# Ledger of designs, part 5: VHH binders against Iron-regulated protein A (irpA)

Target 1, 312 residues: Iron-regulated protein A (irpA), of Synechococcus elongatus (p12608)
Amino acid sequence: LITNQTIQGFVDQVVVPSYVSVAAGATQLEQALQTYQQAPTAANLEAARQAWRVARDRWEQTECFAFGPADSEGFDGAMDTWPIDRQGLKTAAAQPVEQREDSRKGFHAIEELLFAATEPTLSDRQHLVILATDLTKQAQGLVTRWQQASDQPAYRSVLLSAGSTDSAYPTLNAAGTEIVQGLVDSLSEVASEKIGGPLETQEPDRFESFVSRNTLSDLRNNWTGAWNVYRGQRSDGVAAGSLQQRLQQQHPVIAQQLDQQFATARQALWAIPEPIETNLASPRGKVAVLTAQTAIAAVSDTLERQVLPLVQ

## First folded at step 1 (VHH)

Design b14 (framework vhh_gocatamig_d2)
Fold by ESMFold2-Fast, scan of step 1:
Formats: C-alpha cells, structure tokens, sequence
Structure b14 (fold): chain B 312 residues (1-312), chain A 120 residues (1-120)
C-alpha cells in the first residue's frame, strides 16, 4: 500500500508546509503582540487575538503527525501543554521561558493572558511578548528539524530513507504504520478526550480552548489535518501516491467507506453551533456534539481496524 | 404551544426492561430532532439518546447496545426502549426537542419528565 511517493507527498506536501505555516503564524502573532505592547488599543488587542487564533488553527492541523521531533524533542510539550498552571503563570515572567515547566508557556499560556480578562494588564502585555517570542522559536525549530541536518539528520531525510538499513523506518510499511497510527491516535483523542471529556462531565470549561472559545475551530482543524494527511496534500483533490489514492486503487470498498466517514465527520463538525462551549447547555447542542464525536470515532475505528493492518 | 408528554416510567429490577414514550404536539414533528435526557439526584442532566428528522441516531456510551431510540412520525411520538437496566440508570427521564434557532430562540422544549427507578 505505501510507496516512496506516498512518504514524499506526506512530508513535502503536508508536514513541512504545515510547520512552515505554523512558524509564519507564530511570527505574525509575535509581531501583533509587540504592536499591542507598544500601543495598547482595543484594535491592537483584537488584532493580537485574531493572530493567536490563526496560529492556533494552523498548529491544530499538525496534531495527527506529532511523532518524531514534535514528540521526542519536546516541541509539542513546549508549545501545547494543557491544562496550564494558572497560579504559576503570572508570577513566572522573570524566569527565562526556556527554563520553565511546559505548563507555564506555549499556546495556552498565551491564551490565558490574552483572553481571560477584558484586557491584559501592563505586566500581561510584557509577558505575552516573551511567550510569543518563545513560541516563534519553537515553531521555527520544528521547521529546521525537518528540513536541515545538524548533529542529527533532517527528519525529512529520515522518513524519505524508509526501506534502507540505516533508517529508523526499516521498510516502507514501517513509515506507513507511523503515518496511519498518527491519524488513529489523533482522531481517537479528539473523540474520546477533546469531545468526550466535556460530554462526560457536562462542564464547558473542560473544552481545551474554552478561555478563547476556540475549541470548535481546534476540532475542525484536527479534522482538516487528518484529511490532508489522508489525501496527501493541503490543496484540493487527491494527490498521486496518497493513502487515499492507494486505497481507492487496491481496497476500493474500504476507501469508499472511509471517504464517506470523513465526509460525515466533516458535516457533523461544521453543523455544531458556535461556540462549542455553549452546546452543553441545550439538547440540540448536545446532540450535535455527540453526533460529531460518533462520526470522528468511526473514522478512527476504520483506520485502526481496516487500514492499519494493510501497512503492517 | 409545543408540548411534550412522557410516559412509561416505573420501578423495575436490575436486568429488566422499560419502554418510555414521548407524545408531541404543537409543531411539525417530522422536521425536528428529538432526544432523551436523564437526571439522577445530585447529577447534571445528561443526553441519553437522540434521533434526527432523517432517523440518524446517537447514544451515550454507557447505554449503547442496551437502549434504542426510535420515532413514529405518523403518531408524533418518540420512544426509548431500555434493556438490561442497571441501578445507575435510575433517573428522571426527559423528552426534548430543538427550538427554532432560525428565529433566534435558543430555548429548547422539554417534557415534565418520567421517573425510572432500578432497584434490587
């Protein structure tokens, strides 16, 4: 099922462009927060909040391939630990951010200072610039780890060398297993934790981006990231050598089922009234959220039970 | 006026079965989603099962395989068939339907509730 073209498309058409987009978003957020610090107007605050949403949305599209450097070298922890240490965050401004616990930096630390109050304090504005500067460094670091050799090979090269004796991926199917497992784990977490947690407790503040009311956008971008990996590119259509194309060619019944399940999950996610955090208060909202949970779980289940065995 | 009237609750032994019914009036039943909720003492109201106008169903994880929601548009009724009942299923069960969100109303319509007690 997995070819060299499948792996190359995954890396060069999805992973690397996604991390580049995250780095650009983080840089724009940093610039918006510097502008807000210099001129703390309502307009500049709104621009900074919008820049955070853009960077966050781009980051959420990468969760389905959070293996390799994102996991093993701590980038995911540094950028996206949740829940945060709210008690420690506001008093940590004097400590160098690279030496802080992950719960006192990253997207959700910025979210707390930027969105929790009607407007940030002077101390918050100074701290936001420090946090955004670190977020930008982490995002650029991920791009560098995938694209450039250092004391370790570029991770792009590690995946593209799948099937060689010196690769961490001794066969093409080993790389395929990593890719499919990433999809399974990401979508399973969306259904069971990101949506399932708030549904079980009936507590809106259990939605991860509750403070900013960005959780629905997070979930929609989790779906988009998985869809991009499945179809092998971020632009419209099915890429040559993609998992979707290969399944359509070799296992058309599974492909048709999975294509329909992705479409059903998309329809369900986009039918949830905004913001998702208010949906636990109404019967229609709860049904919409549960419908999305069930549809996403179905995608994950088909990938795990029917696709994963084809790449092992 | 929209009205929802639940019936079918009662006392049953663990492992037993009950069928709850909800009779609806005052709206075009076939166009609306319907749902069953429950609330146990000291707990928040939780969604048990839902059914769309097109017949698609959703269930809370703890009742999957045991409960079945269905609708009869000709009778303006929705049903919850409950099998293999457990003590933890003890609650007041509510029938609910969506408000007309197009007109800016976020108020959903609820029935008065029917008590289900699973006791040994």
Amino acid sequence: as target 1 above (312 residues)
Amino acid sequence: EVQLVESGGGLVQPGGSLTLSCAASGFTFSDYYLAWYRQAPGKKRELVAGISSGGSTVYMDSVKGRFTISRDNAKNSVYLQMNSLRAEDTAVYYCATESDYFWGSEYDYWGQGTLVTVSS
Scores: ipSAE 0.000, ipTM 0.182, lowest interface PAE 18.7, mean pLDDT 87

Design b15 (framework vhh_ozoralizumab_d1)
Fold by ESMFold2-Fast, scan of step 1:
Structure b15 (fold): chain B 312 residues (1-312), chain A 122 residues (1-122)
Amino acid sequence: as target 1 above (312 residues)
Amino acid sequence: EVQLVESGGGLVQPGGSLRLSCAASGFTFSSYAMYWVRQAPGKGLEWVSEISGSGDSTKYPDSVKGRFTISRDNAKNTLYLQMNSLRPEDTAVYYCARDHDYSDYFEYFDYRGQGTLVTVSS
């Protein structure tokens, strides 16, 4: 099922462009926060909040391929630890950010200060710039780790060398397993933890981006990231050698089922009233959230039970 | 710019009544369903009531059904919540909120400021 073209498309058409996009978003957020620090107007605060949403949305599209450097080298921890240490964040302002625990930096540390009910103080605005500068460094570091050799080979090269003796991926199917497992894990987490946790407890503050009310956008971008990996590209259409194309050619019944399940999950996610945090308990919101949870779980289940065995 | 300004909160004894108001501006009020949501001290947000844009349809959770009544005056751009037979468990900050319209390009939900505090105690 998996070819060299499948792996190359995954890396060069999805993973690397996605991380480049995240780094650009983080840089724009850093610039917006520098502008807000210099001129703390309501307009500049809103611009910084929008820049955070853009960077966050792009980051959420990468969760389905959080393996490798994002996981093993701590980039995900540094950028997206949740829940944050709210009390520790208040006392951390004087400490160098690179010496802080992951729970006192990253997207959600910025979220806590930027979207607080009261306007950021001078101290908060200075702290936001420090946090955004570190976020930009982490995002750029992750791009570099995938594209450039240093004391370790570029991770792009590790995946593209699948099947060689020294590769972490001894076969093409080993690389395919990593890709499909990433989709399974990401979508399973969305259904069972990101949606399921708040739904089970009926506590909207269990939603990861509750403070900013960005959770529904997070979930929609988790779907978009998975869809991009499945299609083998971020633009419209189906890439040659993609998982979707290969399944359509070799396992058309599974492909048809999976294509429909992705479409059903998209329809369900986009039908949820915004924001999900306040609509969770309403009759319309609860039905829409349950429908989306079921649809996303179905995609994950089909990938795990029908697709994953095909890449062994 | 959308603005939602809640008022009418205060201290009331158990069994008492209170009427909350929400003054809306910056959008076509009659085109949107409106909500009341509340947050009790140390608890999460809880949906309290929903009303359609026309006012013809209302919904309530069992916890307030028969005690609370949502209404709106589209000519005045004002949303109301009549709260009767108040209980200590109704103590919360109450927020007015606007529904999302799928015909709108803007993804949008708002409640202005910190809402209005309702304290039910002897």
Scores: ipSAE 0.000, ipTM 0.110, lowest interface PAE 20.9, mean pLDDT 86

Design b16 (framework vhh_8cml_1)
Fold by ESMFold2-Fast, scan of step 1:
Structure b16 (fold): chain B 312 residues (1-312), chain A 123 residues (1-123)
Amino acid sequence: as target 1 above (312 residues)
Amino acid sequence: EVQLVESGGGLVQPGGSLRLSCAASGFTFSSYYMGWFRQAPGQEREFVALISWSGDSTDYSDSAKGRFTISRDNAKNTVYLQMNSLKPEDTGVYFCAKDSGWYEDLDYYFDYWGQGTQVTVSS
């Protein structure tokens, strides 16, 4: 099922461009927060909040391939630990950010200071710049780890070397397993934890991005990331050698089922009333959220039960 | 055009009170921090108080803390400075400023200044 073209397209058309987009978003957020610190107007606060949402949305599209450096070298922990340590964050301003626990930095630390109050204090604005500077460093570091050799090979090269003796991926199917498992894990977490947790308890504050009311956008971007990986590119259409194209060629019944399930999940996610945090308990909102949970779980189940065995 | 017009200054005895007002026009008032500065004859302009666009955050000079209260009414496009327990050293021209910086060491980032209102604390 998996070819060299499948792996190359995954890395060069999805992973690397996604991380480059995250780094650009983090840089724009840092600049917006520096502007807000210098000129603390409502317009500059709104611009900083929008810059955070853009960077967050781009990051959420990467969750389905959080293996490798994102996991093993701590980038995901440094950028996106949840829940945060709210009390530790308040007292951490004097501590160098690189020496802090992951729960006192990253996207959700920035979210807390930027969105929890009507407006940040002077101390919060100074702290936000420090946090955004670190977020930019982490994001750029992740791009560098994928594209450039240093003490370790570029991770792009590790994946592209799949099937070589002594590779971390001893076969092309080993790389395919990593890719498909990432999709399974990401979509399963969306259905069972990100949606399922708040839905089961009826507690909107259990949504990960409750403070910013960004949770629905997070979920939609989780779907978009998985769809991009499946299609083998971020632009419209189906990339040559993609999982979708290979399934259509070798397992057309599975491909048709999976294509329909992705489409159903998209329809369900985009039907949820905004914001999800305030609409969870409404009759329409609850039904829409449950429908989306079921549809996303179906995609994950098909990938795990029917696609994963094809890549061993 | 941006315009800031101060009022409420005057002559008061030590221990007295004054409420300064600044009427703003020509910009979206509810979107900007507003500040009060003062200048005594022969002295540099000094920071007195700052209020965020929503009114939830305020900052004061050490000399103003506990005696002065800055507030705003976004429906009326007006920022206020309530001055209590006035002292002779509070004498000066008080200026309203539209903020694009945080405090007096960044006051060159303030876009617009009112013409000022005179406060004199003397018997």
Scores: ipSAE 0.000, ipTM 0.129, lowest interface PAE 18.9, mean pLDDT 87

Design b2 (framework vhh_nb_b201)
Fold by ESMFold2-Fast, scan of step 1:
Structure b2 (fold): chain B 312 residues (1-312), chain A 122 residues (1-122)
Amino acid sequence: as target 1 above (312 residues)
Amino acid sequence: QVQLQESGGGLVQAGGSLRLSCAASGFTFSSYAMGWYRQAPGKEREFVATITSGGSTYYADSVKGRFTISRDNAKNTVYLQMNSLKPEDTAVYYCAADLWEYSSDYGEYDYWGQGTQVTVSS
């Protein structure tokens, strides 16, 4: 059984601080792009590109808990739709960002304008500021939805109320199921879509962050986010009441298997030659990518087939 | 307990090279950005280089093309290769860990090593 401590640690030590970090990253990206727009030097371009990578890395650590407001209120769609509408993005500059389809804004719209050419044009620089301002608004909005009551209760309060009368999570196990399902879905998507898609087509441009060559960092941060959720905190160690601690106490064989599978997946992901996009061109690279896919899929499978039933 | 320990500093002639190392412990090294800063006498701490968890690098304009930051996750170590050293590179060099869980502001490093002195003579 999931405890109140499990849910509190998940929300207060992982989810909320992660979204706060995303909002800070988005704000720094917006500032870097404003600076670049005013003074379009190579140094300011590189600063903006690195600010995008930092914000992207932080966002990718949140993929495993994309339930609730991120999903139901459209924050994930607005911030991280892929693939983007490249043709529509070029014509969208005159359209208010609030009226745009999700495929014409967010991280990958910024990626396209910031990384596709050697240098963005004047028009691109102006458009980048508009996109970064919206990304910052979305990121701040997501933090607000988790921490502050408005016309709806703060989502932190919703999840922490699990097991209470009239809660959206009628039992502690209902909240635990949401958490474990998030891990399953996130890691399954990494294995089957983020890695599996490019492997199936043999096309490097099917890697999600191909334009920036950030895909390997995306995948490493997907692993890191899942590992943080499993451990119940973002700092080193195992949090009291975490999924890992509870499994070690009640199902030590499953815990040992899952701990080893997380370690194997980490080793495989960090062994892939950078950038991941070049690995489809060589037998050695293909083996490295396939090895990582298999290891990540194993984590997802154990969570779905052995852990999920224990929480339900 | 987070610890960062720098090594590799020393005295070199202008045009020479040094490699700084920073051994990290007490956190999941591979998951966090690592950076180098420097402080010359009577000046504020200045950014030198950073490397993200994903391996992306960023450099101060003053060192770009001369310095290279890298990491070895198996050894929990971040490196700064300093080539074509100039007298103005003379400073105490600090290793820093960007543990984003302790700071919501990007680029604010949470943990610092004790520093290692680099002196470039001419």
Scores: ipSAE 0.000, ipTM 0.130, lowest interface PAE 20.4, mean pLDDT 87

Design b3 (framework vhh_enristomig)
Fold by ESMFold2-Fast, scan of step 1:
Structure b3 (fold): chain B 312 residues (1-312), chain A 120 residues (1-120)
Amino acid sequence: as target 1 above (312 residues)
Amino acid sequence: EVQLLESGGGEVQPGGSLRLSCAASGFTFSDYYISWYRQAPGKQREWVSTISSGGSTNYAESVKGRFTISRDNAKNTLYLQMSSLRAEDTAVYYCAKDEYWGDSYYFDYWGQGTLVTVKP
């Protein structure tokens, strides 16, 4: 199922461009927060808040390939630990960010200081710049780990060497297993934890980006990231050698089912009234959220039970 | 068990004052940041004010200078003194504990709320 073109497209058309996009978003957020610190106007606060949403949305599109450096070198932990230590964050401003627990930095630490109050304090504004500087460093570091050799090979090269004698991926299918497992794990987490947690407790504050009311956008971008990996590119259409094209060619029944399940999940996610946090208060809202959970779980289940065996 | 019970809401004329209370039990009140939120019908929940375990306070811009948050650790009670009330302050007010508790993250425990209506 998996070819050299499948792996090349995954890395060069999806993963690397996505991380580059995240780094650009983080840099723009850092610049917006520096501007807000120097001139704390309502307009500059709104610009900083929008910059956070843009960076967050781009990051959420990468969760389905959070293996390799993102996992093994701690980038995901440093950038996107949740829930955060709210009390520890408020006292941590004097502590060097490199020495902090992951729960006191990253996207959600910035979210707390930027969105929890109507207006951040002077201390919050100074702390936000420190946090955004670290986030930018982490995001750029992740790009560098994928593209540039150092003490270790560039991770791009590790994946592209799949099937070679000294590769960490001994076969093309080993790389395919990593890719498909990433999709399974990401979508399963969306259904069971990100949506399932709040549904089970009926508590809106259990939605991950409750403070900013960005959770629905997070979920939509989780779907978009998975869809991009499946299609083998971030632009419209089906890339040559993509998982989608290969399934259409070799396993058309599975491909048809999976294509429909992705479409159904998209329709369900985009039908949820904004913000998602208010949907637990009404029967119609609860049905919309449950419908999306069921549809996303179906995509994950098909990938795990029908696609994963084809690449193992 | 953690319990938060809001009280003190009611009807008031524009420019009037009300004092809200939140009685807490089931946790060491003095160790935690406690917040007030509000929600008007059909609108998103809005943060109003927070008080730290050390007594530091922060306020939403819309209520700054009009509302005062305070705590009585001996009575496990949080207060919100509201003055110069406006029609846009009409909402159900909620008390919430939002804190990392030991090795576990405890999400906000929302109370039942107390309704504040500022009459036209």
Scores: ipSAE 0.000, ipTM 0.106, lowest interface PAE 21.1, mean pLDDT 86

Design b4 (framework vhh_ozoralizumab_d1)
Fold by ESMFold2-Fast, scan of step 1:
Structure b4 (fold): chain B 312 residues (1-312), chain A 123 residues (1-123)
Amino acid sequence: as target 1 above (312 residues)
Amino acid sequence: EVQLVESGGGLVQPGGSLRLSCAASGFTFSDYWMYWVRQAPGKGLEWVSEISGSGGSTKYPDSVKGRFTISRDNAKNTLYLQMNSLRPEDTAVYYCARGDDFWSGYYDAFDIRGQGTLVTVSS
């Protein structure tokens, strides 16, 4: 199923461009927060809040390939630990951000200071710049780890060398397994934990981006990221050598089923009334959320039970 | 690859109506939320309307709610904006844009590719 072109497209058309987009978003957020610190107007606050949403949305598209450096070298922990230590964040200003626990930095630490109150305090504005500077450093570091060799080979090179002597991926199928497992794990987490947790308890506070009311956008971007990986590119269409094209060629029944399930999940996610946090308990909102959970779980199940065996 | 071509603008008197069209190509049109945004002379971009890929969900700002209606024909890859009860304040270049849901924070992700279509509301 998996070819050298499949792996190259995954890395060069999806993973690296996605991390570059995250780094650009983090940089724009840092700039918006610097502007807000210097001139704390309502307009600059709104601009900073929107810049956070853009950076967050781009980051959420990368969760389906959070293996390798994102996981093993701590980038995901540094950028996106949840829940945060809210009390510790208030007292952490004196501690250098590089030395803080992951629960006192990253996207959700910025979210707390930027969105929890009507207006951030002077101390909050100063702290936000420090946090955004670190987020930008982490995002740029992740791009560097994929593209440039240092004391370790660039992770791009590690994946592209699958099946070669000295590769961490002994076969093309080993790389394929990593890619498909990422999709399975990401979509399963969306259905069972990100949606399922709040749905089961009926507590909106259980939604990850409750403070900003960004949770539905998080979920939609988790779907978008998985769809991009499946299609083998971030632009429209089906990339040559992509998982989707290879399935269409070798396993057309599975491909047709999976294509329809992705489409059904997208329709269900985009039908959820906003914000999900306030609409969860309404009859219409609950039905829409349950429908989306079921549809996303179906994509994950098909990938695990029918696609994963083809690459193991 | 991706192309968006706006048309249907023109000169109308206050209280008049216009229907704008946007012809989309180079992507799977039905998979994307579509937007109308406008830019009045000397002002920034203003969101005017949005529509889900299926056409089942639409949203409007208070400035145009009740006067403008967004719609789409996925078989023809075409987006529409029906503009009624036009006011001088509606004078602007109108652009269609591809992107994700506006409320998802994709305000900077509007893909403004076309030349737009000029709407002038004047007596």
Scores: ipSAE 0.000, ipTM 0.119, lowest interface PAE 19.7, mean pLDDT 87

Design b5 (framework vhh_gocatamig_d2)
Fold by ESMFold2-Fast, scan of step 1:
Structure b5 (fold): chain B 312 residues (1-312), chain A 122 residues (1-122)
Amino acid sequence: as target 1 above (312 residues)
Amino acid sequence: EVQLVESGGGLVQPGGSLTLSCAASGFTFSSYALAWYRQAPGKKRELVAGITSGGSTVYMDSVKGRFTISRDNAKNSVYLQMNSLRAEDTAVYYCAAEPYGDYWLTDEYDYWGQGTLVTVSS
């Protein structure tokens, strides 16, 4: 199923461009927060809030490939730990960010200071610049780990060496298993935790980006990231050697089912009234959220039960 | 080079009709989603109508039943048929294209035209 072209397309057309986009978004957020610190106007606050949403949305598209450096080298923890330590964040302002627990930095620490109040305090504005500077460093570090050799091989090279002697991925299918497992884990988490948690407790503040009301955009970007990995590129169409193309060629029934389930999940996610956080208050809203949960879980289930065995 | 060129705008009286067209070049038109947005002076840009690569459509509530979006893949064109025009329909109308064929979020579109002015006035 998996070819060298499948792995190369995954890395060069999806993973690396996605991380580059995250780093650019983090840099723009840092600049917006510096501008807001210097001139704390309502317009500059809204520009900083919009920059956070853009960076957050780009980051959410990477959750389906959070293996390798993102996981093993702590980038995901440093950038996207949730829930945050709200009390520890208040007292952390004097502590160097690199020495802080992950729950006191990253996207959600920035979210808390930027969105929780009508406007941030002077102390919050200073703290936001420190947090955004660290987020940018983490995002750029992750790009570097994938593209450049240092004391370790570039992770791009590790994946592209799949099937070679002494590779961390002993076969092409070992790399394929990593890719498909990332899709399974990401979509399963969306259904069971990101959507399922709030549905179970009936508490709107269990939605991950409740403070900013960005949760629906998070979920939509989780779907988009998974769809990009499946089709092998970030632009429309089916990339040569992609998982989607290979399934269409070798397992057309599974491909048709999966294509339909991705489409159904997309329609359900885009049908949820904005913001998602208000949907627990009405029967219609609850049905829309449950419909999306069910559709996303179906994609994850098909990937795990039908596709994963094909790459093992 | 990607281009979106709108035409068909103009002055029309209330109750009248106009057809806007958008000619696209420089990308694989048939796989893209296309949309019409509008922006009136002092207002936010808003989605008027969209059409997916598969032909599914979406409409702003205030134009449902009055406006119809369609596409012609052979001509690389998208159209907005506007009937029963009202003063509040006065705006600059923009054609937008998006490579993810079923995506409808405002400001997520990759390509935008220059816009065409529609004025509804007696």
Scores: ipSAE 0.000, ipTM 0.116, lowest interface PAE 20.1, mean pLDDT 88

Design b6 (framework vhh_8cml_1)
Fold by ESMFold2-Fast, scan of step 1:
Structure b6 (fold): chain B 312 residues (1-312), chain A 121 residues (1-121)
Amino acid sequence: as target 1 above (312 residues)
Amino acid sequence: EVQLVESGGGLVQPGGSLRLSCAASGFTFDDYAMGWFRQAPGQEREFVALISGSGGSTDYSDSAKGRFTISRDNAKNTVYLQMNSLKPEDTGVYFCATDSWYDESGYFDYWGQGTQVTVSS
């Protein structure tokens, strides 16, 4: 099922461009927060908040391929630990960011300072710049780890050399397993934890981006990232050698089922009233959220039970 | 020391009205968003309504839209929830909360003690 073209498209058309987009978004957020620190107007605050949403949305599209450097070298932990340590966040300002626990930095630490109050204080504005500078460094570091050799090979090269001597992926199918497992784990987490947690507790603040009311956008971008990996590109259409095209060629019944399940999950996610945090209070809202949970879980289950065996 | 004190709850018949109040002290009230949440018998806490620090922006649960109105009086450090056309399913303990506040010891959410609303005949 997996070819060299499948792996190359995954890396060069999805993973690397996505991380480049995250780094650009983080840089724009850092610039917006520097501008806000120097001129703390309502317009500059709103610009900084919008820049955070853009960077967050781009990051959420990468969660389905959080393996490799994102996981093993701590980038995901440094950028996107949740829940944050609210008690320690203020006192962390004096501590070098490199020495901080992951729960005192990253997207959600910025979210807390930027969105929790009507207006950040002077100390908050100074701290936001420090946090955004670190976020930018992490995002740029992740791009570098995929594209450039240093004390170890570029991760792009590691995946593209699947089946070769010294590759961490001894066969093309080993790389395919990593890709499909990433989709399974990401979508399972969306259904069981990101949506399932708030549904089980009935507490709106269990939604990950509750402070900013960005959770629905997070979930929609989780779907988009998975869909991009499945199609083998971020632009419209189906890439040659993509998992979707290969399944259509070799396992058309499974492909048709997955195509329909992805479409059903998209319809359900886009039908949820904004913001998602308000939906736990109404029977109609709860049904919309539960419908989305069920649809996303179905995609994950099909990938795990029917696609994963084809690449193992 | 942050303090939130809810009042205005009680027993009311279906179709009735109640006005809840939350008196806040110990922080710069107009710098923080205020919300109303409720906990129904046998259920977890759920969102009802939210108002920005300035009062310029509000948000409501689907069940509250058209029936409940959140407002605030920053001069009196008080947030209100006007509840009209009450239904039995609105029964619960109602809490006011601030999203968060900045203190010497760091950030934390502060919740009031709650006020009981019972809608039955």
Scores: ipSAE 0.000, ipTM 0.106, lowest interface PAE 20.9, mean pLDDT 86

